# VH-VL binders against o97563: the designs that were tried, part 2

Target 1, 195 residues: o97563
Amino acid sequence: CSCAPAHPQQHVCHSALAIRAKISSEKVVPASTDPADPQKMIRYEIKQIKMFKGFEKVNDIQYIYTPFDSSLCGVKLEANSQKRYLLTGQILSDGKVFVHLCNYIEPWENLSFLQRESLNHHYHLNCGCQITTCYAVPCTISAPNECLWTDWLLERKLYGYQAQHYVCMKHVDGSCSWYQGRLPLRKEFVDIIQP

## First folded at step 1 (VH-VL; framework fv_tixagevimab)

Design x6
Fold by ESMFold2-Fast, scan of step 1:
Structure x6 (fold): chain C 195 residues (1-195), chain A 121 residues (1-121), chain B 109 residues (1-109)
Amino acid sequence: as target 1 above (195 residues)
Amino acid sequence: QMQLVQSGPEVKKPGTSVKVSCKASGFTFTSSAVQWVRQARGQRLEWIGWIVVGSGDTNYAQKFQERVTITRDMSTSTAYMELSSLRSEDTAVYYCATEYGDFYSDAFDIWGQGTMVTVSS
Amino acid sequence: EIVLTQSPGTLSLSPGERATLSCRASQSVSSSYLAWYQQKPGQAPRLLIYGASSRATGIPDRFSGSGSGTDFTLTISRLEPEDFAVYYCQQYDSSPLWTFGQGTKVEIK
């Protein structure tokens, strides 16, 4: 399975829903009602703790679905534990909530304070900003609403310091820039963006 | 069943440091955060900071930023709060708390018994 | 930062009476991030209400919370002697700073 890199903010903006949940059980189920279709899915029974996005489409979510096969980007979640997950995903045409490895799926305890705050207050309000991954220098802004994402460039990580501690925020004039709450920007990351 | 057990009272001289421990009993920290709050005699509760146990990520109230360090040891499910450069106005009961005990609550649902820190002389 | 102001500072009532405690925020607070705590002398705070209106496990039904925006209320419908305590509201809406109100002392006559 191969996923295009996406910042947590992009995952929230582009997903139909974002929730915090515990996983109570799992079950292997058929992928379709056609008995000749050999495709399988895993259905996770969840205990939804909080919804950050999606309340206008669904309320209480009892089940989420993911492909059985890891080559089809199936996700493995830990059932019957105290582990809480942030889950992002899509709503299929039949109403099923679908998640896969390329969605933002993270143990809640791994999320920074700013990420937790941004799920509630920042990400959904700033979906007008464009986040562009930097793979090499020079990396330059091509539009005023663009923030440059440098975790892969600087740390060789999908979710490094910038993804964990910054949100791309829209200003009154329509431009966007990185925001780190009340803390100043780290110098090395500013230097790469604005020489 | 679940409780947070804090270290015993401390009497410190001005300019020294104090380190208070907070140990989970009957559960582990692995899916939660631990917060530190203090209360001087006759005063309101004052938030000091918190730690996300899994990642080790910390955040501190502006007032304490330069004097406080919060750490944890996941193998013993113990969190620590160290406050340096103690002053007489740091005399207070210090509490640890977590949002862990109630499945649906994000509030402080499990509290330690408190540790009295007295800064005198 | 969000400032929480509680009123009244002290409330003197007899057992059996209704107690109404107010918590006012300087900025709008989501009801999902407003909690109420009870603290008795020499003890740690005890969670009563979370999410503005949900009772915590083991809390008697005489305690109820309500409110939204900037105005929140804790109600004790029928005061009992064990309810002598200081009550605090707390918001978690403005991360990373959690703010407590200054407290309301409920004193039983």
Scores: ipSAE 0.015, ipTM 0.536, lowest interface PAE 6.5, mean pLDDT 82

Design x7
Fold by ESMFold2-Fast, scan of step 1:
Structure x7 (fold): chain C 195 residues (1-195), chain A 122 residues (1-122), chain B 109 residues (1-109)
Amino acid sequence: as target 1 above (195 residues)
Amino acid sequence: QMQLVQSGPEVKKPGTSVKVSCKASGFTFTSSAVQWVRQARGQRLEWIGWIVVGSGDTNYAQKFQERVTITRDMSTSTAYMELSSLRSEDTAVYYCAREDLGIYYESSFDYWGQGTMVTVSS
Amino acid sequence: EIVLTQSPGTLSLSPGERATLSCRASQSVSSSYLAWYQQKPGQAPRLLIYGASSRATGIPDRFSGSGSGTDFTLTISRLEPEDFAVYYCQQYDSSPLWTFGQGTKVEIK
């Protein structure tokens, strides 16, 4: 299986849902009701802890589905564990929640402070920004709403420092730029303590 | 100066609806979420829902989902919370609060309206 | 759902004393998503601490927050007369998105 590179922000923007959940159990199930169809899926029973996106389509998710084979981009999750996952995915026409390897799926403890905050506040507000992957120099902005993603260029990693610590944020004038989130004390506070 | 100013107190009969306004001034309204919280006399703060001002997207607490509607008017920088099918247990002070979505260190409810007392009685 | 339990319900202290307020969560809460508010009678709540330990703009340095996991603490190092109020903790880490504790009342002895 192969996946097009996508920034965590793009995954949240393009997914129908984003949730934090524990995996309670797993079961191999048929992919269709046709007895002659040999394709299988894994059905995971989840304990939903928090929903970040998808409230308008679903509210309580009991099961998620993924292909059985890794060659079909099936994902393997640890069942009956204390591990919490961030899961992004799609909602199929029959209401089933579908996830696969090309979605953003990450143990919650691996997420940076900014990523955790961005799931609540930043990613969905800034889906109007374009994130463009840089593969070589020169790499320059072609539109004002564009942020250049340099993890591949600088670290040869899918999720390097920039993916973990920056959000492509839209400004009032419609332009976008990278926002790190680690800001110093506000000037008002400094002025109060040092009049 | 940054402010949220709410509409005045309301006295309503059971079964009716109330609509509380929250007018923002002194900050960029479009980069904010407006949170709604209520507090009955001597009770804890209870979250009702929120609206992301720029997109109009809303999220409601399960308890209120079928009775509450949160909206905003960009031209007047005002958010509204409408609660229908009022019961006596809805008697409370209703607050709006700002969450700044553009600056991560202001992710909590940093500015609050003064509160609107809603009394439901016959 | 995460339930926040504050203790004690009431703290009776004199000006100049140290106040220590506890907030315990029914399950782990990331410190990044824990806030403290002060509320005086007839007034709206006021943000004191966000991210468990970061003071909000304009908040005096006698207020400090600490803790992680399920145990969080708000400390007021030297009570001033204006600090006698009700204090609430809040989490925004788990569904429902925001839940509050029951409050701790800090009153004059």
Scores: ipSAE 0.000, ipTM 0.449, lowest interface PAE 15.7, mean pLDDT 82

Design x8
Fold by ESMFold2-Fast, scan of step 1:
Structure x8 (fold): chain C 195 residues (1-195), chain A 119 residues (1-119), chain B 109 residues (1-109)
Amino acid sequence: as target 1 above (195 residues)
Amino acid sequence: QMQLVQSGPEVKKPGTSVKVSCKASGFTFTSSAVQWVRQARGQRLEWIGWIVVGSGDTNYAQKFQERVTITRDMSTSTAYMELSSLRSEDTAVYYCARQDEYWGYFDYWGQGTMVTVSS
Amino acid sequence: EIVLTQSPGTLSLSPGERATLSCRASQSVSSSYLAWYQQKPGQAPRLLIYGASSRATGIPDRFSGSGSGTDFTLTISRLEPEDFAVYYCQQYDSSPLWTFGQGTKVEIK
């Protein structure tokens, strides 16, 4: 399985939905109604805790679907546990919610304060910004609404400090630049703005 | 199909240098990072260093910092690991591997190159 | 650097038995950045599990991974003859410093 690299902001902007959920159960199901199709999917029954994106297309989501095989980018989620996940994904033509390894899927506890805040307040407002991954130098902006993503160059992985602690924000003149935010001074403040 | 093909075995005398090649095919070399790992007979995997192919930036394990140089040639999609001042303790199989650019695990490995350092 | 300690060093079992291999990290590792590799004598390592629990292409479903924080487990539900090998865990959370465990040898009893 290969994935096109995407910043968390791009995942939220380009996914049909983003939710926080627990996984109640799993079941292997056929991928299609065609008896000759041997492909399988895993259907996860979820307990939706919060929706960040997707309100106009779906309300409460009962099930999500992922390919059975990891070679087809199937994702394995922990069922019947207290673990919370951030899930991003697509809504298929038949209304099924589809998630796979190339979506932004993270245990909720792994998300930074800025990422949690950005799911509620920043990502969806700044989808007009372009985030470009830098794989090589030189790496320069090609448009004023572009933010350069340098985690690969600086940390040798796509989800480094910049992905976790910056959002590409649009200014009133249409240009974009990285915004780091500020850490809260108190635990009460973190609890108030946590999604 | 994605593949990493390494150069053949080397027999070297102490104090000399060895340069092992690792040719990539079937994936975009420029966006890749190539990792180097060695394993002496019956011992654990030991990380040596890596190169981000697009930029040419390298990072080396402290143990090898003074003796190792990792390079690449984008025109031939080939990465190289050169180890100098060879000692008998450097006798090992040397592997290159591709780091998955999205997650960071090593998804494709070269077949290995046996380097023997003996008088 | 993050030190990974595997246990046991050697696991002697018969075909058909369940193997449970442990990997403990000196500091917290996100489950998204832990992998398991299998190595047979004379061969390069083969990726088995990535992201603590996701099977790599072609890996049978008897292999499963779990864990979070500092404690991770590789389980082989029913050992087949071809499963007797050395297994290594790896963290790739602390970029650019990759580390491997010392290995667990699964051998025939």
Scores: ipSAE 0.006, ipTM 0.511, lowest interface PAE 12.6, mean pLDDT 83

Design x9
Fold by ESMFold2-Fast, scan of step 1:
Structure x9 (fold): chain C 195 residues (1-195), chain A 123 residues (1-123), chain B 109 residues (1-109)
Amino acid sequence: as target 1 above (195 residues)
Amino acid sequence: QMQLVQSGPEVKKPGTSVKVSCKASGFTFTSSAVQWVRQARGQRLEWIGWIVVGSGDTNYAQKFQERVTITRDMSTSTAYMELSSLRSEDTAVYYCARDFTEYSSSLGYFDYWGQGTMVTVSS
Amino acid sequence: EIVLTQSPGTLSLSPGERATLSCRASQSVSSSYLAWYQQKPGQAPRLLIYGASSRATGIPDRFSGSGSGTDFTLTISRLEPEDFAVYYCQQYDSSPLWTFGQGTKVEIK
C-alpha cells in the first residue's frame, strides 16, 4: 500500500466525512455478502464524539470499515483505549463508512491547536485553494489560488510544521495564501509564540 | 510533587456568588485541563465543568451552564470556578482536579485533586 | 446520561480478606473509560484505577480492576487497615458529561 501525499486540509476537503471518535471494539467480518469471496475486512465499533463533515449523509456512525491487510491499505486502530481519533473517510452508497491508511487518521492529542480550530472553522471553507507539494527546488507558484507545501522539502516529513500550523486560506480576490491563525495577544502568548 | 491548592472555606447568603481558586504547582499547568467537581455531605460526586488551560476553552454540565464560569490565569498557574445565584442546595465541598491533556484532548479521569473548598449557603 | 450503580452499599470485612466491589452502568461503557477512586474521611478522592484495569501511579498491586460493558469490578486483595474508605466508580465514556456512582463503604472489621 502507498499513498499520495495530502495535506490535512486536502484530506478534509476530499473526504465525505470527518469525525472525532473513540474505538470501542473490533471484529473481522466478510468483505462482501458473497460467501465465495474469501476477502476480509475489519469493522471497528466507534463512539462518535463530534462530526466536522458529513452531516448531509449520516448522523450517528456506529461502525467504520477498513481492509484486513495493510497491503490493501487496511488501518490498525487501537480499540478499547483512551485515544480519541480524528477519522476521515468515505461514505459508501449503502451508508457504510470506509476508512483506509491513505485517509487522515490521527490521535486527537497529536493535532495542533490550529488543526483543531481549522476542523471547525477553516478547512471546509477553503477547499477552493490548491495545495501543491514541493519535492525539489525550484518550487514556484503557478496559479494565484495555490499554496506551496514545503514540509517534505524542508523537514523530510509528510506532516511537519506547515501542515500542523497553517491553513491555505482564500482571500476575497480569489487568491490563496498560508494563514497561521489569529490568537489573542497577551503576555503569556508573546512568551510562547514569540510574535 | 504535584499539587493543587484551593482557597479556604466560604459562607455565603442565597443569591450571592462564590469564586473558588485552585493553584497548580509541580507540573506544566499550560498542558493540563482543570476539572471541577462538587460533593454534598454524604452524596455522590457531581461534575461541574472543565477548562483547557492552554486554550481557555471551557465546557460546563448543563445543570450549571447558566450559573458557572470557569477561568484561569496562566501567570499564577491558578484556575477559578465562580458559581452565581447560590441556593442552599449548592452547599457542598468543591474540588478541582487535574486532567492531563494538551489542547482539548481530555483523558476524562482525574489523577490529582485539590484538598476541597467547603461552600456553605445559608441565610 | 449514564447512571452508575454501586453495590454493595457497605462491606464489613476483616483485615487480610478480599474485597469485591461492583459498579453497574445503565448503558454500555467501554472498559477503557471507567475509573475508580478512593476517598478517606475528610480527604479528597484519590485515583486508583483508570481504563477499567490500569493501576494509577503509586497504587499498591493489591488493587485491581476488571470488567466491560455494563459490569465493572474493583478488587482489593488482602485488605490493609488503611483501605478503610469509600470507593467510587466514574465513567468518562460520555465525553464531556461524566458521572460517578454513589459509593461503596469498606469497613475493615
Scores: ipSAE 0.000, ipTM 0.435, lowest interface PAE 17.3, mean pLDDT 81

## First folded at step 4 (VH-VL; framework fv_tixagevimab)

Design a1
Fold by ESMFold2-Fast, scan of step 4:
Structure a1 (fold): chain C 195 residues (1-195), chain A 117 residues (1-117), chain B 109 residues (1-109)
Amino acid sequence: as target 1 above (195 residues)
Amino acid sequence: QMQLVQSGPEVKKPGTSVKVSCKASGFTFTSYAVQWVRQARGQRLEWIGWIVVGSGNTNYAQKFQERVTITRDMSTSTAYMELSSLRSEDTAVYYCARYDEGSFDYWGQGTMVTVSS
Amino acid sequence: EIVLTQSPGTLSLSPGERATLSCRASQSVSSSYLAWYQQKPGQAPRLLIYGASSRATGIPDRFSGSGSGTDFTLTISRLEPEDFAVYYCQQYGSSPPYTFGQGTKVEIK
């Protein structure tokens, strides 16, 4: 299973749903009603604690679905525990929630202060910003609403300091820049955005 | 389970410094911010400053900016507030509180700091 | 600096009555960053309401918050004996300092 890298903000912006939930149980189910289809899925019964995104499409969510095999990007979640998860995913045409490894899925306790705050207040309001991953130099903005994501360049990590401690925020003029949660932006990050 | 435990009461002379600790237990310390607030006897709560634990970034109220330093030690899950150049009007109970998802949901028990000559 | 003014200063009521407490800001504050706390003598403040209207975990449903802009209200629908305390509002928007109101004392009539 191979996933294009995406910032937590992009996951929330591009997912149909973002929730905090506990996993009550799991069950292996057929992937389709066609008995000739050998593909299986796992259905997790959840206890939804809070919804951050998806209000207009679904009410309370009872089940989420994921592929059985890790090669098909199936995700394994811990059932019958006190563990809380952040889950992002897609809502299928029949209202079923589909989640896989390429979605943003994290134990809630692993999320930083800013990420928790941004799920409630920042990410969904700033989906007009474009986040671009920098893999090599040079890396320059192509539009004023663009924030450059440098965790891979600077730390060789998918979710480094910038992903954990910054949100790409839209200004009143339509431009975007990195915001560190109630503090002025660092000059270094401003210089990277405006080289 | 989840709690903030503050250091014990202090009696200090004017012109000295005091350092109050706030130890977190039962939660992931680095995922939170911690504010410091004080309350003099019979007075309102007064905001001093805060620290985002994971990054170490701080912000202070203008009134305290030249005298206060807020720090943390992630290995011991402890936040600190140090107030220098103490005056009698600094006599108050000092509280720490955790910030999570838009609220200050857990508070320390308070530390009485008395400044007397 | 945003000044929060609470009213009334003291509210004398009997158990079973409704309490309505006001918090007015000198400048507009985002409702996302307004909270209400209860404080009893000798104790730390206890969070009741955050984001102007969201109840904190474990807080009874008789407590409710409302308001936006500069005008916020805390309502206790039916006072219980344990609700007689001092109540504070706090704003913690993007521009520090984060300020508290002067408090409203709810006392037994």
Scores: ipSAE 0.005, ipTM 0.562, lowest interface PAE 11.2, mean pLDDT 85

Design a10
Fold by ESMFold2-Fast, scan of step 4:
Structure a10 (fold): chain C 195 residues (1-195), chain A 117 residues (1-117), chain B 109 residues (1-109)
Amino acid sequence: as target 1 above (195 residues)
Amino acid sequence: QMQLVQSGPEVKKPGTSVKVSCKASGFTFSDSVVQWVRQARGQRLEWIGWIVVGSGNTNYAQKFQERVTITRDMSTSTAYMELSSLRSEDTAVYYCARYDEGSFDYWGQGTMVTVSS
Amino acid sequence: EIVLTQSPGTLSLSPGERATLSCRASQSVSSSYLAWYQQKPGQAPRLLIYGASSRATGIPDRFSGSGSGTDFTLTISRLEPEDFAVYYCQQYGSSPPYTFGQGTKVEIK
């Protein structure tokens, strides 16, 4: 299993849902309703703590599904513990919530304060920004709504300092740039997004 | 304790149908898959089919597809196997077994079905 | 359909001896879905080994399973009187039907 690099903001913007949950139990189940398909999936029973995205489609999620094999990008989650996870994923045509290794999956304790705040207040408002991964120098902006993501270039990490501590934020004029500080959330700032 | 309890023995005439029950207790029935297997006297175990209890989805061996129907009743935690157009060759002990955590770990005690004219 | 062939058909052994039973599949079987069962006359099969090598709850450690792909083995390291029975392998991870081998009878010499 291999995954294209994607910033946490891209994961939230491109996923059908994003939730914080505990894992209560796990069970191996058939992968599909097709009797000829011998493949299995893992079904995790979850205790949903908070939903950040997905309100339109689902209100209360009891189960999430992931492939059985790691070669098919199956994810292993710690059941029956107090560990809380951030989970992003898709809603399949049959209504199942599907999660795999290439989704944004992180123990909640590993998230920075900015990432936790951005799940509630920043990522969804800034999905109009384009985040582009830099693999080599030179790396230049090709559109005004573009932020250049340099964790891979500078740290050779999927989630380096920039992913942990910056959000690509849209300005009033439609351009985007990296934001690392906290907004005061004062009334004067509500209508103007500034880095 | 975890158990699968099957219905009692049946004696049937050729051309009729038989419906065997398998009642689950001591575990969450809705999470299970139940397979049905038969064994004629002195012969090997022969797989008939299975049902995913939660969804009701079934799968049957080609030999039985035209004659077998596997169902379940969630309210009574019971799985059923109905076999129609019975022949003398269908005389066998029929077993149910549940699937959980990678194995068929609990089996019913078996139901003897005798087909004779 | 995957055919499972067990060998030998009959093992005649004395208590205290080692028994080695083979199960060969006509096509590759995921080891996660290969199981061994013990059956005594008039009784339902009893799960011994699942996932080719995992011992079921309550099964004595003299029973062990091994193998992958097409060749699987059940070993009983030191036969006890209660171990004389018929043993079946089953695969349940490939395309249906899920199939059983024809059985190996372990009998007293």
Scores: ipSAE 0.000, ipTM 0.424, lowest interface PAE 18.3, mean pLDDT 82

Design a11
Fold by ESMFold2-Fast, scan of step 4:
Structure a11 (fold): chain C 195 residues (1-195), chain A 117 residues (1-117), chain B 109 residues (1-109)
Amino acid sequence: as target 1 above (195 residues)
Amino acid sequence: QMQLVQSGPEVKKPGTSVKVSCKASGFTFTSSAVQWVRQARGQRLEWIGWIVVYSGNTNYAQKFQERVTITRDMSTSTAYMELSSLRSEDTAVYYCARYDEGSFDYWGQGTMVTVSS
Amino acid sequence: EIVLTQSPGTLSLSPGERATLSCRASQSVSSSYLAWYQQKPGQAPRLLIYGASSRATGIPDRFSGSGSGTDFTLTISRLEPEDFAVYYCQQYGSSPPYTFGQGTKVEIK
């Protein structure tokens, strides 16, 4: 199993749902409702603590599903634990909530202050921005709505300082740039101080 | 309260059709499949067919294929089995059962269908 | 189609005794898709064992399943009065039809 690199913001923007949850139990189950299908999945029963994305599709999620084998990008989560996870995933055509290794899955305690705030306030509003991963120099902006992601280039990490402490934020003119977690001046205030 | 509740008993004349309902409550119907099984008095359980609820895909036992239609209505969480061209040997209790995660874990209470002249 | 043959047809035992019920398939069945059911007169079948050996929710520890390939067994280690019933096996690991055995009646001596 291999995953294309994606920034936390991209994961949230491209996932059908994002939630914070505890894992209550696990069960090995057939991959489909067809009893003749020999493929297996793991079904995790969750205790949903908070939903950040997915309100239009579901309001309370009881189960999530992941492939049984790591070669099929199956994820192993700690069941019957006090551990809280951020989970992102998709809703399959059969209605199941599907999570796999290439989704953004993190112990909640590992998330920075900005990442926690961005789940509530920033990622959702800035999905119009394009985040491009830099692998080598030169690396230059090709569009005004583009933010260059340099964690691999500078730290050889998938999630380095930039992923943890910056959001690619859209400006009023449609351009995007990295934002460090300080609230920008809203247009209403600009209109008050500028006639 | 998780359960499957079936429609009431039916008395039919030969050559007519019967449609039995199976209403799911207390669980998510859309991720399930439903099998239909019958049992004549003092005889074995006999598999009729099944439906995957989300897709509507069905499979029927060859014996019943020309006479049975299994459907579902997702808005009412109800599965249906319709059996046409009824004969006296179709007199039996008809059961629905939910497939979820490798087993048929919940069964309806059964619907007695009597075919007599 | 796969034919399931259960034996014995009737098993006459007293409470406290061990019951062993057999289900044999005419060809190999994936153990993942073999189940055992209990049925009492006038009632719907009740799932006991699925996947040949997994106990269903709420089923007492005295019930156990085993076997693979063509030979499967349901064991009741110590019969209680409520265990006297008809028991059926079902396979659903082949292409349809999914078939049942003819049943084994466990009756009081």
Scores: ipSAE 0.000, ipTM 0.471, lowest interface PAE 15.4, mean pLDDT 84

Design a12
Fold by ESMFold2-Fast, scan of step 4:
Structure a12 (fold): chain C 195 residues (1-195), chain A 117 residues (1-117), chain B 109 residues (1-109)
Amino acid sequence: as target 1 above (195 residues)
Amino acid sequence: QMQLVQSGPEVKKPGTSVKVSCKASGFTFTSSAVQWVRQARGQRLEWIGWIVVGYGNTNYAQKFQERVTITRDMSTSTAYMELSSLRSEDTAVYYCARYDEGSFDYWGQGTMVTVSS
Amino acid sequence: EIVLTQSPGTLSLSPGERATLSCRASQSVSSSYLAWYQQKPGQAPRLLIYGASSRATGIPDRFSGSGSGTDFTLTISRLEPEDFAVYYCQQYGSSPPYTFGQGTKVEIK
């Protein structure tokens, strides 16, 4: 399974939903109603704790689906525990909520203060910003609404300090820059640079 | 059980300092912020300041800025509020409260600080 | 700083009645950063509503919040005996200080 790198903000912006949930149980199910189809999925029964994105499409989510095989980007979640997960994903045409390895899936306790705050207040509002991954120098902005993502360049990590502690925030003039911010942030302060 | 547990009551003389602790129990401390609020008998809640635990960054209300210091110890999951140059007007119950995800959802039980000569 | 003014100062009602509590801000407050708390004598405040309208975990559905801009409301649809307390609003959607209203006391008639 191969995933294009994406910042947590991009995952939230490009996903149909983002929720916090516990996993109650798991069950292997057929991928289709055709008994000759050998493809399997894992269906996780969830207890939805909070929704951050998706209100317009779904209300109560009882199940999420992921491919059985890791080669098909299936994810393994810990069932019947107190562990809470951040789950991002898509809603399929049949109404099933689908999550896979290339989505942003993270134990809730691993999320930084700013990531937790950004799920509620920043990511959704700043989807007009473009986040560009830097792999080598030189790396320069090509548009005023662009933030350069340097975790790979500086730390050789997909999710380093910048992904965990900054949001790409849009200013009143339409430009974007990285914001580490103090809480809370009002729109009239969106252009303030943190000391 | 998730809770914030504060240190016990203090009786102080004017001009001294008091340091109140707020220990996080049963949850991850490092991804939160902690505000400190006080309430004199029969009066409104008054905001003192806060600390974003993971970063150590603080903000204080102007009224307290010269006298208050808020700190934390990550190894013991404890936030502290130290108030110096105490006056009789500082007599109040002092509360800590955890910020997580848009709200101050868990509050300490309160610490009574009495300033008297 | 943003000043929050609560009204009325005291609300005298009987069990089963509807309580409507107001919180007015001196300037616009983001709804995302307005909360309501309940406080009983000798106890710490208890979070009821955050984000102007989101009910906190474990809070009964008779409590609801609404409002935006400068005008916010807490409603208790049918008072229970345990609801008689002081209620505070707080804003934290501006530069500090994060201010509280002066409180509304809901007392038994």
Scores: ipSAE 0.359, ipTM 0.742, lowest interface PAE 3.8, mean pLDDT 88

